# Designs tried in a protein design chat: VHH binders against Protein Syd (syd). Part 6

Target 1, 183 residues: Protein Syd (syd), of Idiomarina loihiensis (q5qw09)
Amino acid sequence: MKTLEESIDALMTRYKENVPVRYTEYVEEWNSPIYGTVIDENTVEWTPCRQPEALNFDDLESALEMSFHQSIKTLFGRWYAGDLALDYQGHTISLLQTQSAEDGERLLENITGHILMKRRLKQPETVFIGLGSEDDGLLVTIDNQSGAVGLEWVGKEQHDVLSDSLAAWLDNCQPQVETDKNS

## First folded at step 23 (VHH)

Design Z5 (from Y2 with S53A)
Fold by OpenDDE, fold request of step 24:
Structure Z5 (fold): chain B 183 residues (1-183), chain A 121 residues (1-121)
Amino acid sequence: as target 1 above (183 residues)
Amino acid sequence: EVQLVESGGGLVQAGGSLRLFCAASGFTVSDNYMAWLRQAPGKRREWVALIHASGRTDYADSVKDRFTISRDNAKNTVSLQMNSLKPEDTAIYFCAAKTIYRWRKTEYDYWGQGTQVTVSS
């Protein structure tokens, strides 16, 4: 049985194999280790690399007085990468990734915002891990309690469970051959 | 429908104060990036201040310690308290919003119509 790490690595491998040229948003000041050829002021080629130090959730967990599901921490702490354009059962999803340590900090603050929203709305706490490419209002989320991967509209509860685990879900995701410059 | 409406602009003497308001509808201010930007005549639009969903605030160096961005969640508004105003602060001030889920995106999703701030010397 594959570990989540193995599932993530396998996906990244598939992605590199199927998307040999990868573009993402260029943030020069981040000096991201994934950055390759700069295409223009907004676009850069990228190649994934392992995070030398996994994104730290400790401070956020303390601040929010919660524990994040391990799958969330594993996902965002394993690779520096651009967002991955994926196909899941014919649906295009952007799997969010971190490009650098600084980008990771941005992710963490946005997770903060999301959690606060969930609390305000008295909804089960989820963490966003992806976006529906067709609609920015559609999120792929992990239920923080169960670890289940599902879909939810922004400000709404998870309405569809795609998989009981992130590993299983990722194993069924394929790289989208047609990617945009923001992925 | 999403709408941002600025108010509070006007004419003020140098050293004076103004408070701008941005009323949002169609989305929740506290769940998004909210920002103030300004554009002076003949100049590029520049970012002024930001308040993040988390509550974090940020300011351009030119306004730091003089301007304060805040929000009223109950009223779904964002404010910009501007103190120690200078003639150089004269501009149209815009309220803008963008989602937290595409944080690398530099463009804002929604914009107000802007409010004129004029600081006389």
Scores: ipSAE 0.911, ipTM 0.949, lowest interface PAE 0.4, mean pLDDT 95
Fold by ESMFold2, fold request of step 24:
Structure Z5 (fold): chain B 183 residues (1-183), chain A 121 residues (1-121)
Amino acid sequence: as target 1 above (183 residues)
Amino acid sequence: EVQLVESGGGLVQAGGSLRLFCAASGFTVSDNYMAWLRQAPGKRREWVALIHASGRTDYADSVKDRFTISRDNAKNTVSLQMNSLKPEDTAIYFCAAKTIYRWRKTEYDYWGQGTQVTVSS
């Protein structure tokens, strides 16, 4: 019943409410718009903010001769934020975000690499939107044709469809109270 | 098992050239960030060159226009062509790889053993 924008915004609200202090990597030169109080040489507090202009996919679509599913563009074009640590049915997922316009350009570069890999392997084109908590090889992706959210090992096709749409999937994700475990 | 193995190091006179190779196994070089870093004795390891999964390349200012990173997807290798070598380029050169899916992460996921490059005056 919700629009994708409403689902994203509701998730961001739930995240702020349930994770009252949020941390991300600090790199002074990045000076990301989400940065708040610097904690130490590698760690900064962050707060999400709306992108004043949505990340633009047009050049990438032209270069790759494809159109990206609108849910992908909406997800990565709405907020600047750190990655969100989420629980989905008992599993920890890191939902990927961009922290700044420059970070968005890095994302687009890596989406390019991912699409080129899918084409080389003759697999359906997907776009990564998240990672499994303990294995960088397990992706949460959106199938570019259908908009379906699924699990995908790097280099393989989606093997487990989690939801027919991003909005529905996000509505079933909950903030994980702790941001990360380094042990 | 993922492995990175560097080769091509050696002794070379200042002004000379050398080409380093990094052979990868257990993963595909074109699907990752691939980088060369170097470390001289007693100095911090420094980034030298990077090739993105997209094919874009970036270089440290100290080596720009002298060094060229490239990859050979058929051989699953990355190379570093080093021209106009100077004594200050003397270092152990490391090949490293990083996932494109955690692009803000500063640490590399995999490292080679390193290959020594010595540039004599």
Scores: ipSAE 0.780, ipTM 0.879, lowest interface PAE 0.9, mean pLDDT 92
Fold by OpenDDE, look of step 23:
Structure Z5 (fold): chain B 183 residues (1-183), chain A 121 residues (1-121)
Amino acid sequence: as target 1 above (183 residues)
Amino acid sequence: EVQLVESGGGLVQAGGSLRLFCAASGFTVSDNYMAWLRQAPGKRREWVALIHASGRTDYADSVKDRFTISRDNAKNTVSLQMNSLKPEDTAIYFCAAKTIYRWRKTEYDYWGQGTQVTVSS
């Protein structure tokens, strides 16, 4: 079995090979290392690169008095990249990524919001890792206890388990041949 | 159906105070980005304040220490307490919301109709 790192790397390789031109939202102030040709004020080409330092979850774990599943930390700590437009069994999913250290901080903040919501609702704690392209209310999430990848509507429990591991799930994801400007 | 409804605007003298309210329906304010923006006559819409799902607040420099954004989770409302108002604060104030899951989006997903705030000299 592939390690999660291997699965992530393999996916990134597939993505680069199959999506030669990649666009994402341009946040100039981030000066992200992934940014290439600026297309317009809102759009930039990007190329993935390894994070020099993995996104730090320690402070968040302390603040929330929890431990995040290692797969979550690995996923968001390995590459700087734009969000990946993926096909999973005929469904388009945007796999969320971090573009820079600053972007990572935003992600952590949003994870905080998500966890607080789950706690408020007395639901199992999950962390979002992707979005359904067809509906922003559909999330791809990791169950923080089991590591299982599943689908959930915002404010609802996972209603479908796609895989028992992130690595296995990613191995079954393919890059979309056509990507939109938001991916 | 998602709806944002602002209230509390009006005419006030410089140095005075107003409290704006934004009542949300169709979603939970504590789970999203909630913001106040304003548009003065002949000017572009500008961001004023933000309260994040995490509870973090942020303010434009022009209103910092004068304005306070808060939420009432029980009532599903967002408020903007505006103190020490100045004529330059005159604008239509909008309540807006966006999801935490697409945080790079500059545009908000939902908007209120706006409420007029006029500060006289």
Scores: ipSAE 0.910, ipTM 0.947, lowest interface PAE 0.4, mean pLDDT 95
Fold by ESMFold2, last read:
Structure Z5 (fold): chain B 183 residues (1-183), chain A 121 residues (1-121)
Amino acid sequence: as target 1 above (183 residues)
Amino acid sequence: EVQLVESGGGLVQAGGSLRLFCAASGFTVSDNYMAWLRQAPGKRREWVALIHASGRTDYADSVKDRFTISRDNAKNTVSLQMNSLKPEDTAIYFCAAKTIYRWRKTEYDYWGQGTQVTVSS
């Protein structure tokens, strides 16, 4: 009976506990609020922080003449974070996040592109929330009508429904502690 | 198999115009970031123009108001209209593409071989 917000926050807590030092791409110009200690020219430590103002979907909803499922808006409006490396039933998933308000604007532009692709292909509208493994062609998406979480190849419909809801799906995801084969 | 092929380069007098084309195969231009970059002799490669999957466009300050990036989704091509050309615009121009699903990645995933643009005084 967890709310989606509680499931997201619990996942973030589990992530910090199980991945105590977290790394993401460093780009000095971005000055992301999650940035901590710079490790090298391309790598920075990060810590999640709550969005002071939730990412606003209103302009996008108006432009696309649609409403987004509340789970999508809640997921992308809760935290600034790096992408989360997760295990779901033995599969590796990268759960996508935004690092800053500016990064959120980039996400909204790319959601626009994805929706326009779905409309061109006359497929049910979905929104990407994650990537399967290292293959950018396999997406984890939310079906905008139903809220169902599923797998989807870019340019195709969801082919495998993982959960009826985002909250339930997140509750069954675990942080991927190490990616080294000797971990 | 993904391929980007630039065309339309050549010799043009200062003040003139030229239109570059980038033909894509193996993926859809409207589903990706598409960009033009250029490299002048002895200089570092620099970004010129970008068209987002959403259709939004962005330009480097040095070419703003003179260059226009656009795409033809039916032909699966991206073009760069270059007006009011200056000798400083002389460079090899490259078409590049990047996935929208890893938007923080700064490197482009695919590159063309480039087309030479030479602007004479």
Scores: ipSAE 0.753, ipTM 0.868, lowest interface PAE 0.9, mean pLDDT 91
Fold by ESMFold2, fold request of step 24:
Structure Z5 (fold): chain B 183 residues (1-183), chain A 121 residues (1-121)
Amino acid sequence: as target 1 above (183 residues)
Amino acid sequence: EVQLVESGGGLVQAGGSLRLFCAASGFTVSDNYMAWLRQAPGKRREWVALIHASGRTDYADSVKDRFTISRDNAKNTVSLQMNSLKPEDTAIYFCAAKTIYRWRKTEYDYWGQGTQVTVSS
């Protein structure tokens, strides 16, 4: 019976141990706290680190006149990290993360845009937490009312519920380690 | 099919104004990052202005307070109002779009063919 925080931390530990060198986009001006060795003008190694202060949703909640499900706030408020390449039941997923406080503000702007789209389309409000593989049109989302993790195409409602909770879903995600499959 | 089509470019004297338009089809401008970029002869393409899906706007320092990006969601268009034009603003101006779901990605997903703006003195 893990807390969500414990599930997130366990996943991060598994990720570091199974993906020993991790890469993300490099932008010198961002000076992200996760940055390590710069590989080239666009690529840097990274290591996750705890957020010293959790990403704050209060202003966004006020502006949108809504309350976000606690699992969304906990997920995006715990670590700075690059996106995690994961396997879930044989499917490749990119779990979205923020790399810095400034990156967190970009995420909040994009959550705003997503919510405004859901309201325009009169769909249940969800928040994106991941992308299905290389298909940018497939999202992994949390239903804001129930906390259920599901799949949805951009602009559509959740069509498949993967788990009733984020913690349970994360416990069934594993780092993607494709190189092991060819040995 | 996604398509971005720019218009409104032309020749204008220094100190003048132009308004560029970008008509989008095959996707919704308000659901994406929408941007204007420009490329002067012999120069690298540079970012000019950005409107977020949230409606927030950002500008390059060189155009701040002179240029205004906006969108018309009913017409599915993005505009760039350019005031107090200088010869250094001479460039091909491109409309571009990027998904909000990979916000750190530096490449834009869709591009228009560009519209020429020439500022003379």
Scores: ipSAE 0.745, ipTM 0.867, lowest interface PAE 0.9, mean pLDDT 91
Fold by OpenDDE, fold request of step 24:
Structure Z5 (fold): chain B 183 residues (1-183), chain A 121 residues (1-121)
Amino acid sequence: as target 1 above (183 residues)
Amino acid sequence: EVQLVESGGGLVQAGGSLRLFCAASGFTVSDNYMAWLRQAPGKRREWVALIHASGRTDYADSVKDRFTISRDNAKNTVSLQMNSLKPEDTAIYFCAAKTIYRWRKTEYDYWGQGTQVTVSS
């Protein structure tokens, strides 16, 4: 079976091959290594590249007194990329990625918010890794204990398990061929 | 349905204080980005303060050390304590919110109708 790294790399390869022009939000001050042609003040073309150093979760783990499932750290620590528009069984999902070190810090901050919410609600701790394109309230999440990938409405527990592992789930995701400049 | 409703504001003399409130419904303030923005006559809307789900706060340089943003989780409200007010602070103040899951989005998802703050010299 493929490692998670292999699954992520394979997906990125498929994405580049099937989505030759990729747009994302432009944050000029980040000076992201993925940025290509600037379209306007809010939009830029991008190309993925490997993170020179994986996003560091250590401080966050200490602050929250928890350990994140390794698949989460692997996912967000492997590539700098725009979010990936994916098709999973006919559903469009935006797989979240980090664009730069600065962006990674924003992600970690938001993961903090999410975990605090889960704790407040006394729900199993999950980490969001994607968004449903049809509804912003629908999250793709990883169960931090089991590593299972599932669907979750914001503020609710996972209601559907899509896969027992992130690797297996990613292997079954395809690039969405129709993309807009805001994806 | 998400709704933000501002209250407070009014007319105050320079050096005075006001406390603005933003009551949220349809979502939880502690789970999102909450911000105050303001728009003075003939000027562009400008960001004033932010409180993140994590508890982090941030302020525009023009209001730093004078304004304090806070939230009341029990009441699901966000507040802006404004001290040492100046005529330059005169504006309509808006409460705004955006989700933590689309953090690169510059625009806020939800807005209040605003509350007028007038500081006389």
Scores: ipSAE 0.908, ipTM 0.947, lowest interface PAE 0.4, mean pLDDT 95

Design Z5 (from Y2 with S53A)
Fold by ESMFold2, last read:
Structure Z5 (fold): chain B 183 residues (1-183), chain A 121 residues (1-121)
Amino acid sequence: as target 1 above (183 residues)
Amino acid sequence: EVQLVESGGGLVQAGGSLRLFCAASGFTVSDNYMAWLRQAPGKRREWVALIHASGRTDYADSVKDRFTISRDNAKNTVSLQMNSLKPEDTAIYFCAAKTIYRWRKTEYDYWGQGTQVTVSS
């Protein structure tokens, strides 16, 4: 019954409630709008904020001669945030976000690279939205044609469909929290 | 096993040109950020040029319009064409790579051993 926007916003609210102090990489030159208290030379606290202007996919769509599924555009166009550490059915996932308009442009460049790889390999076109393991190259992706959320190894097709839609999938994700022992 | 191997370094006169090559194995060059960095004696390693998976290129101000990064996807190599060389370009040049999926990560994932470029006066 929720719109995708409502599912994203609800997730962000749950994240702030369950992870009340959030950390990300600090690079002074980035001066990201989400930055708060600097902890050390490499670490800063962050707070999500709404994008005043949604990330624009139009130029990329024209250059690649494709249309991106609306769920992809909505996800990456709503908030500036750090990546969200989530639990989905007992598995840890990092949901990717952009921290600023400049970071959004870097995301679009990397989406371009991913699409060009899929085309070279003659695979269905997907867009990455999360990481299951940074070291192993496991991605959470959206199939651009169907909107299905699934798992895929870098360079391979989706091998496991997690949900028919992003909104439904997000509603079943929970913030990953530290254990009771030594927090 | 991922491996980056630089080649093409050597001694060249000021004003001359040199082309460096980086051969990659264990991953696909066009699927990653690929970069050249350099380290002169007694100085910190500095970024020189970057080619994105999209094909976009970026350069440090000190080499802009003199150096060109490119890649050959069929050979899985990255190259650096260096023109109008100056003695200040003398350094060990390193090829490096990192994933496009963690674009805010500042460290490169893989490094070559480097190739020496010496520009004589």
Scores: ipSAE 0.752, ipTM 0.867, lowest interface PAE 0.9, mean pLDDT 91
Fold by ESMFold2, last read:
Structure Z5 (fold): chain B 183 residues (1-183), chain A 121 residues (1-121)
Amino acid sequence: as target 1 above (183 residues)
Amino acid sequence: EVQLVESGGGLVQAGGSLRLFCAASGFTVSDNYMAWLRQAPGKRREWVALIHASGRTDYADSVKDRFTISRDNAKNTVSLQMNSLKPEDTAIYFCAAKTIYRWRKTEYDYWGQGTQVTVSS
């Protein structure tokens, strides 16, 4: 069984091989390190790159008085990338990534909001890592205590555990083969 | 299944104040990005103020120190207190919401119909 870092890196390699041209939203002011050829005012090609300094969770852990599961910190601290469109057992998943150090700070702010929601609702604390559908609020999350990957409706507890660990789950995800899109 | 309904717009003399309200249904305001945007005649829609799920607020430079975004979680509403109004603040003001789970997405997921604010010189 691979380490989590090896599973993340293998997934990124598979993604580049199976999705040789990758698109994401273009915002010129962001000048993300992943940006390549600008397609139009809203669309840019991207290529993943390793974070030179891993996203730092220390201030957030102090502010929330908690420790995040190491798999969460490793996932979001390894690469800068666009979101990955993946297939898991026939289901489309968008695996969330950060594009830059500044984008990472926005992720941390939103993790804060999610944790505060879980505390308000008195639910087990989870951290979102992916989206299962655009219109029904289905998240892929990691349970912060156990490290289990599961499905969760926004505002609800995990209802389906997909894997006991992130590494194992990632090893069973495949890049979604996208049809070339009119740009 | 989300609705946003703005209210509180109207006519105000320069230097005056006005408070806009946005009532949300079908979701919880504190779990989302909530924003005010505005569109002046003949201009593109522009961002005015944002309140994050965490409670942090951000403002456009043109309204900083004059406008305050806030929310009332018990009533599930967002408001915009506008002080020291200027004729250039004249616009249709829109309430908008965006999921925290696609934070880089440039478009907002939900929009209200807008409320007119007119500031007379």
Scores: ipSAE 0.714, ipTM 0.854, lowest interface PAE 1.0, mean pLDDT 91
Fold by ESMFold2, fold request of step 24:
Structure Z5 (fold): chain B 183 residues (1-183), chain A 121 residues (1-121)
Amino acid sequence: as target 1 above (183 residues)
Amino acid sequence: EVQLVESGGGLVQAGGSLRLFCAASGFTVSDNYMAWLRQAPGKRREWVALIHASGRTDYADSVKDRFTISRDNAKNTVSLQMNSLKPEDTAIYFCAAKTIYRWRKTEYDYWGQGTQVTVSS
């Protein structure tokens, strides 16, 4: 019913409403467009903003001789934001975002590494979009061929398909509100 | 169980060279950020060199053009070639690894025990 763009924007609105002060790791050199008040050497407040130009996958697609599923490109090309802490059916998820154009280039380098790993292991190619565990060993990924959202241990295939599409999955995610002691 | 084990440290005269090695077990070096850091007595640990999962490398300004990070994927090792060594390079050198899935996190997930490099004048 909703386009993916509408689902992403609705999620961002819900997130801002339910998490009115948002924190991310501070790296002074990055000067990210989302940065607000610096809390300490490692922590800064942030506010999302729209990407003026969507993150460009063209060079990576050429280098890897592949096309990325449109949902991946739309997700990472719409907003600059910190990572979103979400709940999906009782599972804690960190939805990954990029904070700036420079951060987007770091994401593309890491997508390269992930794809090369999947090819070496002869596994279906996926792209990570979130973290499903505290130790970062459990990923939320999109299957590049089908667009399915699923859970995946690093180095393994998707083992639990959560949704047929990113838009549907996002519509069923809720912001996770943390206490001061947990933030 | 993930382990990183450094080797190759020792005593060397200023102007000399050393090559450090980091053997990894329990994970694949090419799937992670791999880094060398060092800590001199009484100082904070500082970053020296980084190799990305993509293969890109980055260096601290203090070691630029003197040190080279590389990896051998067949042996699952990372190395640091250190040339034109100075007394200021004296430190314990650590191999460290970090997930590519939280690339903005400043902390490394795994550390070796460290290997001492002493550069005498």
Scores: ipSAE 0.706, ipTM 0.851, lowest interface PAE 0.9, mean pLDDT 91
Fold by OpenDDE, last read:
Structure Z5 (fold): chain B 183 residues (1-183), chain A 121 residues (1-121)
Amino acid sequence: as target 1 above (183 residues)
Amino acid sequence: EVQLVESGGGLVQAGGSLRLFCAASGFTVSDNYMAWLRQAPGKRREWVALIHASGRTDYADSVKDRFTISRDNAKNTVSLQMNSLKPEDTAIYFCAAKTIYRWRKTEYDYWGQGTQVTVSS
């Protein structure tokens, strides 16, 4: 069985091999190490690189008085990358990534918003890791207790379990060539 | 169905105050990026203020210390308190929302119709 790190690395390798030209949102002030050729004011080519220091969840865990499932921290702390357009069993998913340390802070802020929503709604705490391409209201999430990967509509409980682990789920995802310039 | 409806605009003298309201339906304001933007005649639309799902607020430099963005979760509304108004603040003010899950996206998903604010010298 592959470790989660191995599964993530393997996916990134597949992505690089099958998607030679990759575009993402360009945030100039971030000076992201993944940025390559600037296409326009909003779009840049990117190449993934390992995070020199993994995204730090400690302050967020303290603030929210919780522990995040290790798979979440591993996923968002492994690579700097644009979001990955993936195919999972015929469904297109955007796997969310972080482009830089500053982008990581934005991610953490948004995770905060998500967790607060779940708490307000008295729902099991999940963390979003991806979006359905057909509808941004459909989230790919990790259950923070079990680590199970599933689907949920925004503001609703996880209703479909795709995999018991992130590693297993990622192993079954393939790169999807997208026409969207921000994918 | 998602809807944003602004209110509270009008004519005010320089140095005066206005409070704008944005009533949201079809989604929860406390779960999203909520922003005020404005467009003056002949100028591009510009960002004014933001309140994030986490509670973080941010302001354009031109309105810092004069404007305050807030939300009422019970009423599902966002407000913009505008103090010390200047003629340069004259514009149509728009309420807008975007999801927290596409945080790099600069465009907002939902917009109100706008409310006119006119500050006379």
Scores: ipSAE 0.912, ipTM 0.949, lowest interface PAE 0.4, mean pLDDT 95
Fold by OpenDDE, last read:
Structure Z5 (fold): chain B 183 residues (1-183), chain A 121 residues (1-121)
Amino acid sequence: as target 1 above (183 residues)
Amino acid sequence: EVQLVESGGGLVQAGGSLRLFCAASGFTVSDNYMAWLRQAPGKRREWVALIHASGRTDYADSVKDRFTISRDNAKNTVSLQMNSLKPEDTAIYFCAAKTIYRWRKTEYDYWGQGTQVTVSS
């Protein structure tokens, strides 16, 4: 069985090989290490690189008085990258990534918002890891307790389980063939 | 159906105060980015203030310490308290919302129709 790290690395390799030109949102002030050629004020070419230090979840875990599933921390702490346009069984998914340390802080902030929402709604705590391209309200999430990857509408419980693990799910994802903007 | 409706605008003298309100329907303000933006005559639309789902607030430098953004979760509203108003604050003020899941996106998903704020010298 592949480790999650191996699955993530393999996906990045596939992505680089199949998507030679990659575009993402350009946030100039981040000076992200992934940024290449600036296309315009909103768009930049990017290349993934390993995070020198994994995104730190400790403060957030303390603040929220919870532990995040390790797969979540591994996913968001492995690479700096633009969001990955993926095909999963004919559906287009945007796998969320962090572009920089600063971007990671934004992600953590948004995870905070999501967890607070789940608590307010008295729903099982999940963490979003991707977006459905077909509908802005469709999230790919990890159940924080089980680690299962599934689908949920914003403000609703996970309604479909895609995989029992992130590693297994990523192994079945392919880069989207079309040269789409990674956002 | 998603809707944002601004209120509270009007004419005020320099140094005066106004409080703007934004009533949201079709979504929950506490789960999203909520922002106030403004557009003055002949100028580009500019960001004014933001309140994040986490409770974090942020302000444009031009309004810091004068404006305060807040929300009422029970009423599903966002407010902008504007103090020490200046003629240069004259603009149409818009309430806007965007999802927390596309945080790099600069565009907002939902907009109100705007409310006119006029500050006379």
Scores: ipSAE 0.913, ipTM 0.949, lowest interface PAE 0.4, mean pLDDT 95
Fold by OpenDDE, last read:
Structure Z5 (fold): chain B 183 residues (1-183), chain A 121 residues (1-121)
Amino acid sequence: as target 1 above (183 residues)
Amino acid sequence: EVQLVESGGGLVQAGGSLRLFCAASGFTVSDNYMAWLRQAPGKRREWVALIHASGRTDYADSVKDRFTISRDNAKNTVSLQMNSLKPEDTAIYFCAAKTIYRWRKTEYDYWGQGTQVTVSS
């Protein structure tokens, strides 16, 4: 049985093999270990590396008085990487990643905002892990209780379940053939 | 559909106070990054203050301890309380917003028309 860690690692391997030149937003002050050649003030090449210390969710869990599904913590705590442009059944998805410890803090902050929104709207708590369409506000999310991967529009409940587990979903994702820094 | 409208600008003497308002429509301010920026005559636009969906606030050093950003969720507005105003605070002040899901981008998604703030000596 393939673990989530194995699924994540396998995906990262596929990504490196199929996307030999990878671009992402350049945040100079982060001095991220993934940064390679700086292309311009907004763009840098990147190569993934393992996080020396996994992103810590303890403070956030305490603050929000909740426990995050382990798959969420595993996903965002395993690699430093740029966001991955993926193809899932013909749909382009940007799988969000963490570029650095500082970026991780930003992610946690934004997860906070998302959870607060869900609570305000009295919706099941989900955590965003990817973007389908930036302009359309489509999110790939994990249901925090079940761990199911699904789709939801911003401010709406998860309307489609893609997979019962993150590992299974990732196993069915492929690197996007065409590289787009904005994807 | 999405709109930001600033108000509250005007002429004030040095040491005085103003409160700016930004009314948002088409999205929820408490779910996004909300910011105030300003552009002085002959200068580049600069960031002034930010309030995040989480409630965290941040300020430029030049306005820290003098300005306070806040929001009214019920009214879907963002405010900037400006105290101890200085002539160098004279500028057009803009309200701006961006989504929390693309946090690495520096540009804001939505902008107001701006409101003039003039501080006289």
Scores: ipSAE 0.912, ipTM 0.949, lowest interface PAE 0.4, mean pLDDT 95

